VH-VL binders against o97563. Designs and how they scored, part 22

Target 1, 195 residues: o97563
Amino acid sequence: CSCAPAHPQQHVCHSALAIRAKISSEKVVPASTDPADPQKMIRYEIKQIKMFKGFEKVNDIQYIYTPFDSSLCGVKLEANSQKRYLLTGQILSDGKVFVHLCNYIEPWENLSFLQRESLNHHYHLNCGCQITTCYAVPCTISAPNECLWTDWLLERKLYGYQAQHYVCMKHVDGSCSWYQGRLPLRKEFVDIIQP
Below, E stands for the ipSAE of ESMFold2; O stands for the ipSAE of OpenDDE; V2 stands for 0.75 times the mean of E and O plus 0.25 times the DockQ between their complexes.

## First folded at step 18 (VH-VL; framework fv_tixagevimab)

Design p1 (at its last look DockQ between E and O 0.53; V2 from the best seeds 0.72)
Fold by OpenDDE, look of step 18:
Structure p1 (fold): chain C 195 residues (1-195), chain A 117 residues (1-117), chain B 109 residues (1-109)
Amino acid sequence: as target 1 above (195 residues)
Amino acid sequence: QMQLVQSGPEVKKPGTSVKVSCKASGFTFTSSAVQWVRQARGQRLEWIGWIIVDLGNTNYAQKFQERVTITRDMSTSTAYMELSSLRSEDTAVYYCARYDEGAFDYWGQGTMVTVSS
Amino acid sequence: EIVLTQSPGTLSLSPGERATLSCRASQSVDSYYLAWYQQKPGQAPRLLIYGASSRATGIPDRFSGSGSGTDFTLTISRLEPEDFAVYYCQQYYLSPPWTFGQGTKVEIK
């Protein structure tokens, strides 16, 4: 399984839902009702604590599904624990909630202040911004509503400083720029041209 | 159980400094912010400033800009408020409160700071 | 700075009555960043309402918050003896300072 790095904001914006939940139990289930289908899924029973996105699609999620095999980007979650997760995922055509390794899934305790704040008040309001991952220099914006994400470039981390402490916010003029939360401390432009 | 426990009462002379501590427990301190508020006897709550714990970024009310320093120690889950050049008018109960998900939901018990000659 | 003005200064009521407290902001405040606190003598403030209308954990249903823009209201549907206290609103919208109202004292008639 290989996933393209994406900023948490981008993950949330591209997901059908975002919730905080505990994992109650897990069960291996068939991927389909077709007996000829050998594919398996892990069905997690969850206790939803809070929903950040997806209100219009689903109210209370009881189960989430993930591929059984890690090779198919299956996600391993700790069941029967008090561990809370931020879960992002999609809703399948049959109404099932589906999550995989490429979704933004994190223990709640690992989230930064801004990430927690942004789930409630920032990410969903700024989905009009495009966050572009920089893999090499030069890396330049192609549109005013674009923010350049340099964590991978500079830190070689999936989630670095910008992922943890910045939101790409949309301005009135349609342009976007990085902010540290709701307090515009400094409009920081990442100069990725200069080493 | 989430709680903030503040340091004990202080008696200070004018011109000196006081440093109040606020120790957090029961939650992920690094993912929170802390505001400091004071209240003189019989008076309204007065906002002093706040700090984002993981970043260390602070903002202060203009009134205290030159005299207050808010810090945090993530290793001990403790926030601090230091007020210098103390005046009699600084006599008050000082509160810390944690911020999480849009609310200052847990408050310390308060620290009485008395400034007198 | 955003100034919050609470009214009335004092509200004298009897147990069982409805209490309506007002908090007016000098400029528009995003509802997400408006909170109400209860403070009893000798105690720290206790969060009642956040996001203008969301009850904090453990807060009884008789407390409710409403409002938007510049006008916010805390309502206690039926006053209990333990509800007689001072109530503060706070805004923490945009840039500091994140000011409090001057408080409304709810006292027993």
Scores: ipSAE 0.862, ipTM 0.918, lowest interface PAE 0.5, mean pLDDT 94
Fold by ESMFold2, look of step 18:
Structure p1 (fold): chain C 195 residues (1-195), chain A 117 residues (1-117), chain B 109 residues (1-109)
Amino acid sequence: as target 1 above (195 residues)
Amino acid sequence: QMQLVQSGPEVKKPGTSVKVSCKASGFTFTSSAVQWVRQARGQRLEWIGWIIVDLGNTNYAQKFQERVTITRDMSTSTAYMELSSLRSEDTAVYYCARYDEGAFDYWGQGTMVTVSS
Amino acid sequence: EIVLTQSPGTLSLSPGERATLSCRASQSVDSYYLAWYQQKPGQAPRLLIYGASSRATGIPDRFSGSGSGTDFTLTISRLEPEDFAVYYCQQYYLSPPWTFGQGTKVEIK
């Protein structure tokens, strides 16, 4: 299983849903009703604590699904536990909520101050910004709504300082720049998102 | 049980300093922020400053910028507010409150600081 | 600095009546950064509403918040005896200081 790198903001913007939940139980189920299809899924029963994105599609999710096989990007979650997860995922054509290893999935206690704030108020409001991964110099913006993601370049980590502590924010003039949460912005660069 | 427990009352002379502690329990301290607010008798609430715990970044109201220092100790889950060059006008109850996910939802019990000769 | 002006300064009502408290900001405030508190004598403020309209954990249904931009409202649909207190709004938008309104005292008529 290989994943294209994406900043947490991109994960939230590209996912159908983002929730905080506990995992109650797990069960191996067939992937389809076709008896000739040998593929399996893990069905996780969840207790949804909070939904950050996905209100227009679904409310109060009870089950999520992932491939059984790790080679198909199945994800293992701790079932029957008080451990809380941030889960991002998609909704399949049959209405099932689907998650896999390439989604952004983290124990809630591992999230930074900015990530918690941004799940509530920043990520989904700034999906008009582009985040471009910078692997090597030279690396410059090609559009005003672009932020350069440099964690790999500077730290050799997928989720470094920018992933943990910055959000790419859209300003009234349509440009975007990195914003570290509750630090003051220059007054000529204020949020364009409606209250 | 989530709570913030502040240090006890202080009586101080003008020109000295006071350091108030705010110990957190029952929540992830490192992923939160803590504000400090004071209230003189019969007066409105007055914001002093805050600290973002994981980053250590602080902001202060300009009125206090030269006299206040807000710090934290992540190993003891404790925030501190130190106010120097105390004046009689600093007599107030000082509160800490934790911030998470858009809300200042838990407040300390308050610490009375009295400044008199 | 964003100034919050609460009105009325004092609201004299009887138990069972509806209370409507106003908080007006000197400039537009993103609703996410607007909160309401209750404070009784000798006690710390108690969070009632955050995000302008979200009720804090354990706060009864009779409390509700609304508004956006410069105008925000706290409503208590049916006053109970324990609701006679001082109420404050706070904003924490953009730049410090994150100011409080001067308060509205809800007192028994």
Scores: ipSAE 0.694, ipTM 0.858, lowest interface PAE 1.4, mean pLDDT 89
ESMFold2 (binder alone), look of step 18: mean pLDDT 93; pTM 0.949

Design p2 (at its last fold request DockQ between E and O 0.51; V2 from the best seeds 0.75)
Fold by ESMFold2, fold request of step 19:
Structure p2 (fold): chain C 195 residues (1-195), chain A 117 residues (1-117), chain B 109 residues (1-109)
Amino acid sequence: as target 1 above (195 residues)
Amino acid sequence: QMQLVQSGPEVKKPGTSVKVSCKASGFTFTSSAVQWVRQARGQRLEWIGWIIVDLGNTYYAQKFQERVTITRDMSTSTAYMELSSLRSEDTAVYYCARYDEGAFDYWGQGTMVTVSS
Amino acid sequence: EIVLTQSPGTLSLSPGERATLSCRASQSVDSYYLAWYQQKPGQAPRLLIYGASSRATGIPDRFSGSGSGTDFTLTISRLEPEDFAVYYCQQYYLSPPYTFGQGTKVEIK
């Protein structure tokens, strides 16, 4: 299973829903009613604690689904536990809530101060900003509404310091820049020679 | 249970310092911010400063910037506020409060600091 | 510094009556960063409303908040005996200090 990199803000903006929930139980179910389809899913029964996004489609989610097979990006969650999760995912055409390994799924207790704040008040308000992943230098903006995501370039991590402590925020003039701890930063350029 | 427990009352001489503790239990301390607020008898609430716990960033009201230090100890889930060069005007009840997800939802019981000669 | 001005200073009412408390800011405040507290003598403030309109856990639905920009309102639809207290608004928008209003005392007539 291979996932395209995305900043937590991108995950929230591109997902149909984002919730905090506990996992009550799990059950292996067929993927469809077609008896010729050998695919299976895990159906997790959840207790929704809070919804951050998805109010127009669903307000209280009882079940989520993920592929049974890890090669199809199935995700394992602790059932029958007090563990709280941030879950992001999609709503399928049949109304099922679908999550997989490439969604942003994290134990709630691992989220930073700014991530918790941003789930409530920043990520969904700033989906007009573009976050562009920098893999190598030179890496420069190509549009005013662009923030450069440099965790891989500078830290060799997918979810480094910018993923945990920054949100890309839109200004009145339509430009975007990284914001940390209630102190917006100027747009930044990263043109460095690789070490 | 979720709570903030502050250290006990202090009686101090002018020119000394006081350090008030605020111990968190029952919630994730590292993802919180903690504000410090004081209230003299019969007066309004006065904001002193706060700390964003995971980053350690502090911000103080200008009135206190040269005399206050807010710190935290993540291993004990405790925030501290130290006020130096105490004067009689610093006599007040000092409160800590936890911030998470847009709200200061838990407040300490208050610590009475009395400054007299 | 954003100054919060509460009105009235004192509100003398009987149980069962509706209380309407005002908090006005010296400049616009994002509603997400506006809270209301109740404080009784000898006690710490108790959160009632955050985000200008969201009730805190365990707060009865007779408490409601509204407003945006510079004008915010706390309403108690029917006063209960335990609601006689001092009420404060606080803003924590942008740069500190994160100031409080001077309070509105709701007292029994």
Scores: ipSAE 0.752, ipTM 0.883, lowest interface PAE 1.0, mean pLDDT 89
Fold by OpenDDE, fold request of step 19:
Structure p2 (fold): chain C 195 residues (1-195), chain A 117 residues (1-117), chain B 109 residues (1-109)
Amino acid sequence: as target 1 above (195 residues)
Amino acid sequence: QMQLVQSGPEVKKPGTSVKVSCKASGFTFTSSAVQWVRQARGQRLEWIGWIIVDLGNTYYAQKFQERVTITRDMSTSTAYMELSSLRSEDTAVYYCARYDEGAFDYWGQGTMVTVSS
Amino acid sequence: EIVLTQSPGTLSLSPGERATLSCRASQSVDSYYLAWYQQKPGQAPRLLIYGASSRATGIPDRFSGSGSGTDFTLTISRLEPEDFAVYYCQQYYLSPPYTFGQGTKVEIK
């Protein structure tokens, strides 16, 4: 399984849904109704605690699906636990909610202050911004609505300081820039908070 | 289960300092912010400042910028508010409150600070 | 700073009546950052409403919040004896200070 690293904001923006949930149980199920298809999936029964994105597509999610094998980017979650997860994923054509290793999945308790805040009020409002991952130097902005994500470049971490404490916010003029959680919101970002 | 427990009442002389603690339990302290608010007897709530716990960044009301220091200890899940150069008008109940997901939803029980000669 | 002005200063009502409290901001405030609190004598403030219109956990449905921009309202549809208290609004929009209104006292007539 190989994934393109992305900022949590991009994960949320590119996902059909984002929820906080507990995992109640797991069951191995066929990937399809076709007997000739040997592929299996893990079906997790979940208790949805809160939805941050996907209101228009799905209401109450009871089950999520992931590939059985890690080689197919299957995700192993702790079932029958009080552990809360942030789950991002997609909705398949048959209506199933699907998650895999390339989705942003994180224990809720591991999230930073700004991440928790942003899930509620920033990420989904700023999906018009493009966050570009910097893999090497030079890394330059190619469009005004772009923010450069440098965690891998500078920290050699998948989710470093910018992932934890930065939000890429869109301005009235269409440009985007990093908002740092260490600073209160400024007037120039009012258009994003209250268009 | 979630709660903030503040330190006990304080009696101080003018010119001295007071440090109030606010111990959090039942939630992830490191992912929260904590504001400090005070209230003199029969008066309105007055915002003092706050701290973003995981970053340690603080912001103070202009009135208190020269005298207040808000800190946190993540290892003990405790926030602190220290007010120096105490005056009689600083006599009030001081509250801490945690911020999470758009709300200051849990408050400490308050700490009475009395400043008198 | 953003100034919040609450009105009226005192609201005298009887149990069973409807209470309407106003909180006006000196400038537009994102509803997400507007909250209402209840405070009884000798107690810490208790969160009632956050995001201008969302009830906090455990808050009875007789409490409701509404409004946007500069005008926000807390409504108690039918006052219970335990609802007589002081109510504050707070904004934490943009930069500090995260100011409070001066409070509205709901007292028994």
Scores: ipSAE 0.901, ipTM 0.951, lowest interface PAE 0.5, mean pLDDT 94
ESMFold2, look of step 18: ipSAE 0.720; ipTM 0.870
ESMFold2 (binder alone), look of step 18: mean pLDDT 93; pTM 0.949
OpenDDE, look of step 18: ipSAE 0.884; ipTM 0.932
ESMFold2, fold request of step 19: ipSAE 0.730, 0.729; ipTM 0.872, 0.874
ESMFold2 (binder alone), fold request of step 19: mean pLDDT 93, 93, 93; pTM 0.949, 0.950, 0.948
OpenDDE, fold request of step 19: ipSAE 0.901, 0.899; ipTM 0.948, 0.947

Design p3 (at its last look DockQ between E and O 0.75; V2 from the best seeds 0.76)
Fold by ESMFold2, look of step 18:
Structure p3 (fold): chain C 195 residues (1-195), chain A 117 residues (1-117), chain B 109 residues (1-109)
Amino acid sequence: as target 1 above (195 residues)
Amino acid sequence: QMQLVQSGPEVKKPGTSVKVSCKASGFTFTSSAVQWVRQARGQRLEWIGWIIVDLGNTNYAQKFQERVTITRDMSTSTAYMELSSLRSEDTAVYYCARYDEGAFDYWGQGTMVTVSS
Amino acid sequence: EIVLTQSPGTLSLSPGERATLSCRASQSVDSYYLAWYQQKPGQAPRLLIYGASSRATGIPDRFSGSGSGTDFTLTISRLEPEDFAVYYCQQYYLSEPYTFGQGTKVEIK
């Protein structure tokens, strides 16, 4: 299972839904109604605590589905637990809510101050901004609505400091830039972005 | 179960300092922010400053900028506010409140600080 | 600095009546960063409303908030005896100091 890099903001903007939920139970089910289809899914029964995105489709989600096999990007969640998850995912054509390993899925307690704030008030308001992954220097913007995502460049990991503590925010003039939720930017990011 | 518990009342002489503690329990302290406000008898609430817990960054009202320090200890889930060069007009009840997801939803019980000769 | 002006200063009403409290900001405030609190003597403020219109956990449905921009309103649809207190609005929109209104005291007529 291999995932294209995406900033948490991109995950929220590109997903059909984003929720906070607990997992009540799990059950292995057939992937389709075709009895000849050998593929299986895990159906998780959930208790939705809050919806951040997806209001136009569903108010309260009871079940989510993921591939049974981790090689097909199935995700394991703790059932029968008080553990709260941020879940992002899609709605399939049959109405099933589908999640997999390449979605943004995180224990709620692992989210930073800015990520919690942004799920409520920033990510969905700024989907007009473009976030571009930097793999090497030089890395420069190609449009005014672009923010450069440098976690790979600086920390060599997918969800580094910028994923945890920055939002790409749209200004009134249509341009975008990184904000750290009322915090000063780290100098390392400024030096790379503004060579 | 979720609460903020502040340190007890303080009686201080002018020119000294006071440090008020605010211990959190029952929620994820590191993913929150903590504001400090005070209220003198018969007066409105006055914002002193706040701290973003995970990064440790602070912002203070200009009035207090030279005299206040807000800190935290993540290992004990405790925020602190220290006010120096105390004056009689600093006599007030001092509150901490935690911020998460757009709301200051948990408030400490308040700490009475009395500055008197 | 954003100044919040509350009106009236005192509101004298009987139980069962509707209370309407106003909070006016000196410049536009994103509603997400506006809250209302109740405070009784000797107690900490109690969050009632956040995001201008969302009720906090455990707050009765007789409390409601509305407004945007510079004008915000707290409404108590049917005053109960326990609702006689001082009410404050707060804004935390910009990096300027967060500010509170001066309060509206709701008292028994």
Scores: ipSAE 0.673, ipTM 0.854, lowest interface PAE 1.5, mean pLDDT 88
Fold by OpenDDE, look of step 18:
Structure p3 (fold): chain C 195 residues (1-195), chain A 117 residues (1-117), chain B 109 residues (1-109)
Amino acid sequence: as target 1 above (195 residues)
Amino acid sequence: QMQLVQSGPEVKKPGTSVKVSCKASGFTFTSSAVQWVRQARGQRLEWIGWIIVDLGNTNYAQKFQERVTITRDMSTSTAYMELSSLRSEDTAVYYCARYDEGAFDYWGQGTMVTVSS
Amino acid sequence: EIVLTQSPGTLSLSPGERATLSCRASQSVDSYYLAWYQQKPGQAPRLLIYGASSRATGIPDRFSGSGSGTDFTLTISRLEPEDFAVYYCQQYYLSEPYTFGQGTKVEIK
């Protein structure tokens, strides 16, 4: 399983739901009702603590599903613990909540101040912005509503400084730029032309 | 159990400095912010400033800009407020409060700072 | 700075009555960043409402917040004896300072 790096804001914006939850239990279940289908899923029973996105689609989530195999991007969560997770995922056609390794899933305690703040007050309001991952130089914007994300380029890790401490915010004119959320709004331009 | 425990009362002379501590427990300190607020006897709450813990960024009310320093020690989950050039008017109870998810939801018990000759 | 003006200064009521407290901002404040606190003598403020209308954990449902823009209201539907205190609003929207209102004292008639 391989995933394209994405800023947490993009993950939230592209997900059907975002919740904070504890994992109560896990069970291996068939992927379908078809006996001929050998595919398995892990069904996690969860205790939803808070919902940040998805209110219009689901109110209370009891179960989430993930592929059994890691090769299919299955996610391993710690059940029967007090550990809280931020979970993002999709809602399948049958109404099941589905999560996989490429979703933004993090222990709640790992989230930065701005990330926690942004889940409530920023990310969902700025989904009109496109956050583009920079993989090489030069990396330049192609549209005014675009923010360049350089964590992968500069830090070679999935979530670096920009992921932790910046939000791509949409301006009145439709353009977007990086801000540090609750801090005084300073426009940060990230244009990487030269190493 | 989430709580903020502040340092004990202080008695200071004018012109000196005071440093109040606010120790956090029961939550992820690094993911929070802390504001400092004071209240003179019988007076309204007065905002001093705040700090975002993981970044260390601070902002102060204009009134205190030249005299206040807010810091944090992430290793001990403690926020500090230092006020210099103390005046009698600085006599007040000083509170810290943590910010998380859009609210200052937990407050310290307060620290009485008395400035007198 | 954003100035918050609370009214009335003092509200004299009896237990069981409805209390309505106002907090007016000198300029528009995002509702997400408006909070109400209760403070009793000798105690630290206690968060009641955040985001203008969300009750903090453990806060009884007789407390409610409403409003947007420049006008915010804290309502106590039925005053309990323990509700007689001073109430403050605070804004922490965009720019510092994160100012407080001057407070409304709810006292027993």
Scores: ipSAE 0.856, ipTM 0.917, lowest interface PAE 0.5, mean pLDDT 93
ESMFold2 (binder alone), look of step 18: mean pLDDT 91; pTM 0.930

Design p4 (at its last look DockQ between E and O 0.69; V2 from the best seeds 0.70)
Fold by OpenDDE, look of step 18:
Structure p4 (fold): chain C 195 residues (1-195), chain A 117 residues (1-117), chain B 109 residues (1-109)
Amino acid sequence: as target 1 above (195 residues)
Amino acid sequence: QMQLVQSGPEVKKPGTSVKVSCKASGFTFTSSAVQWVRQARGQRLEWIGWIIVDLGNTNYAQKFQERVTITRDMSTSTAYMELSSLRSEDTAVYYCARYDEGAFDYWGQGTMVTVSS
Amino acid sequence: EIVLTQSPGTLSLSPGERATLSCRASQSVDSYYLAWYQQKPGQAPRLLIYGASSRATGIPDRFSGSGSGTDFTLTISRLEPEDFAVYYCQQYDLSEPYTFGQGTKVEIK
């Protein structure tokens, strides 16, 4: 399984839902009702704690589904624990909530201050911004509503400083720029377009 | 159970410093912020400042800019507020409160600081 | 700084009555960063409402918050004996200081 790196904000914006939940149990189930279909899925029973996105689509999610095989980007979650997860995912045509390895799934305790706040306030308000991953230099903005994400470029890790401490905010004029929200001002993270 | 437990009451002389602690438990301290607020007897709540725990960034009210230092120890999940050059007017109950998910939802029990000659 | 002015200073009511408290900001405040607290004598403030309209965990339904911009309201639909206290609003928008209102005392008539 290979996924294109994406900023947490982008993950949330591109997902049908975002919830905080505990995983109660897991069960291997058929992927379909077709007996000829050998594919399996893992069905997680969850206890939804909070919904950040998807209110208009689903409510009180009880089950989430993921591919059984990791090769198909199946996600392994810890069941029967008190561990809380941020889960993002999609809603299938049959109404099932679907999550996979390429979704932003993170233990709740790993989320930063700004991420926690942004799930409630910032991310969903700024989905009009495009966050572009920089893999190499030069990396330049192609549109005013674009933010360049340089965590991979500068830190060689998926979720670095910008992922943890910045939101791509949309301005009144339609342009977007990195913002630390309510965080006290400090030296800005390196912006390769504005060195 | 989430809670903030503050250090005990302090009696200080004018011109000295006081350092109040606020120990957090029951939640992920590193992903929170902590504000400090004081309240003199019969007076309103007065904002002192706050700290973003993971980054250590602080901001103080102008009134306290020159005398207050807010710090945190992530290893002990404890926030601190130090106020120097104490004056009688600094006599108050000092509160810490954690910020998470858009709210200051948990408060310490308060620490009485008395400044008297 | 953003000045929060609460009104009235004192609200004298009887149990069962409706209480309406106002918090006016000197400039516009993002609703997400407006909170209401209850404080009883000798106790720390307790969060009632955050985000202007969201009840904190464990807060009874009789408490509600509303408003936007510069005008915010805390409503207690039916006062209980334990609701007689001082209420503060606080803004913690993008700019510090995160100021409080001067408080409204809800006392028993």
Scores: ipSAE 0.686, ipTM 0.871, lowest interface PAE 0.8, mean pLDDT 93
Fold by ESMFold2, look of step 18:
Structure p4 (fold): chain C 195 residues (1-195), chain A 117 residues (1-117), chain B 109 residues (1-109)
Amino acid sequence: as target 1 above (195 residues)
Amino acid sequence: QMQLVQSGPEVKKPGTSVKVSCKASGFTFTSSAVQWVRQARGQRLEWIGWIIVDLGNTNYAQKFQERVTITRDMSTSTAYMELSSLRSEDTAVYYCARYDEGAFDYWGQGTMVTVSS
Amino acid sequence: EIVLTQSPGTLSLSPGERATLSCRASQSVDSYYLAWYQQKPGQAPRLLIYGASSRATGIPDRFSGSGSGTDFTLTISRLEPEDFAVYYCQQYDLSEPYTFGQGTKVEIK
């Protein structure tokens, strides 16, 4: 299973839903109504604690689905536990809430201050910003609404310092820049020098 | 049980410093922020500053900028506020409060600081 | 800095009546960063409302908040004996410093 890198903000913006939940139980179920289809899914029963995005589709989610096979990007969650998860995912054409390994899924306890704040008030409000992954130099802004994501370039990490502590925030004039922890981010002339 | 417990009352002379502690228990300290406010008798609450715990970033009201230092110790889940060059008008009850997800939901019991000659 | 002005200074009402408390900001405040507190003598503030309209855990549904921009309101739909106290609003918008209103005392008529 191989995932295109995305900043947590991109995950929230591109997902149909984002919730905090506990996992009550799990059950292996058929992937479709077609009896010739041998594929299986894991159905997780959840208790939704809070919804951050997805209000237009559902109010409370009781079940989420993931591929049984890890080679198809199935995700393993700890069932029958007090562990709280941030879950992002999609709603399939049949109405099932679908999650997989390439969604942003984390134990709630692992989230930073800014990530928790941004799930409540920043990520979904700033989906008009573009976050561009920097893999190599040169890496420069090509649009005013663009923030450069440098965790891989500078730290060799998928989720480094910018993923944990920065949100790409839209200004009144439509431009975007990185924002950290309620302190003014010093604006540089080129974004490549900002973490 | 979720709580913030502050250090006990202080009586200080003008020109000295005071350091008030605020110990958290029953919730995740490292992913929160802590503000410090004070209230003189019969007065409104006055914001002093705050700290984002995981980053250690601070910001202070301009009035206190040259005299206040807010710190934390993540291993003991404790925030600290130190106010120097004390004056009689600094006599007040000092509160800490925890911020998480848009709310200052837990407040310490308050620490009375009295500045007199 | 953003100045919060509460009105009235004192609100004298009987139990069972509706209380309406106003908090006006000198400039626009993001509602997410607006909170209301109750304070009784010798006690720390108690959070009632955050995000301008969300009730804190354990707060009865007779308390409600509303408003946006510069005008915010705390409403107590039916005053109970324990509701007679001083009420403060606070803003903690991204523009610092964070400020409190001067308070509204709700007292028995």
Scores: ipSAE 0.724, ipTM 0.867, lowest interface PAE 1.1, mean pLDDT 88
ESMFold2 (binder alone), look of step 18: mean pLDDT 91; pTM 0.930

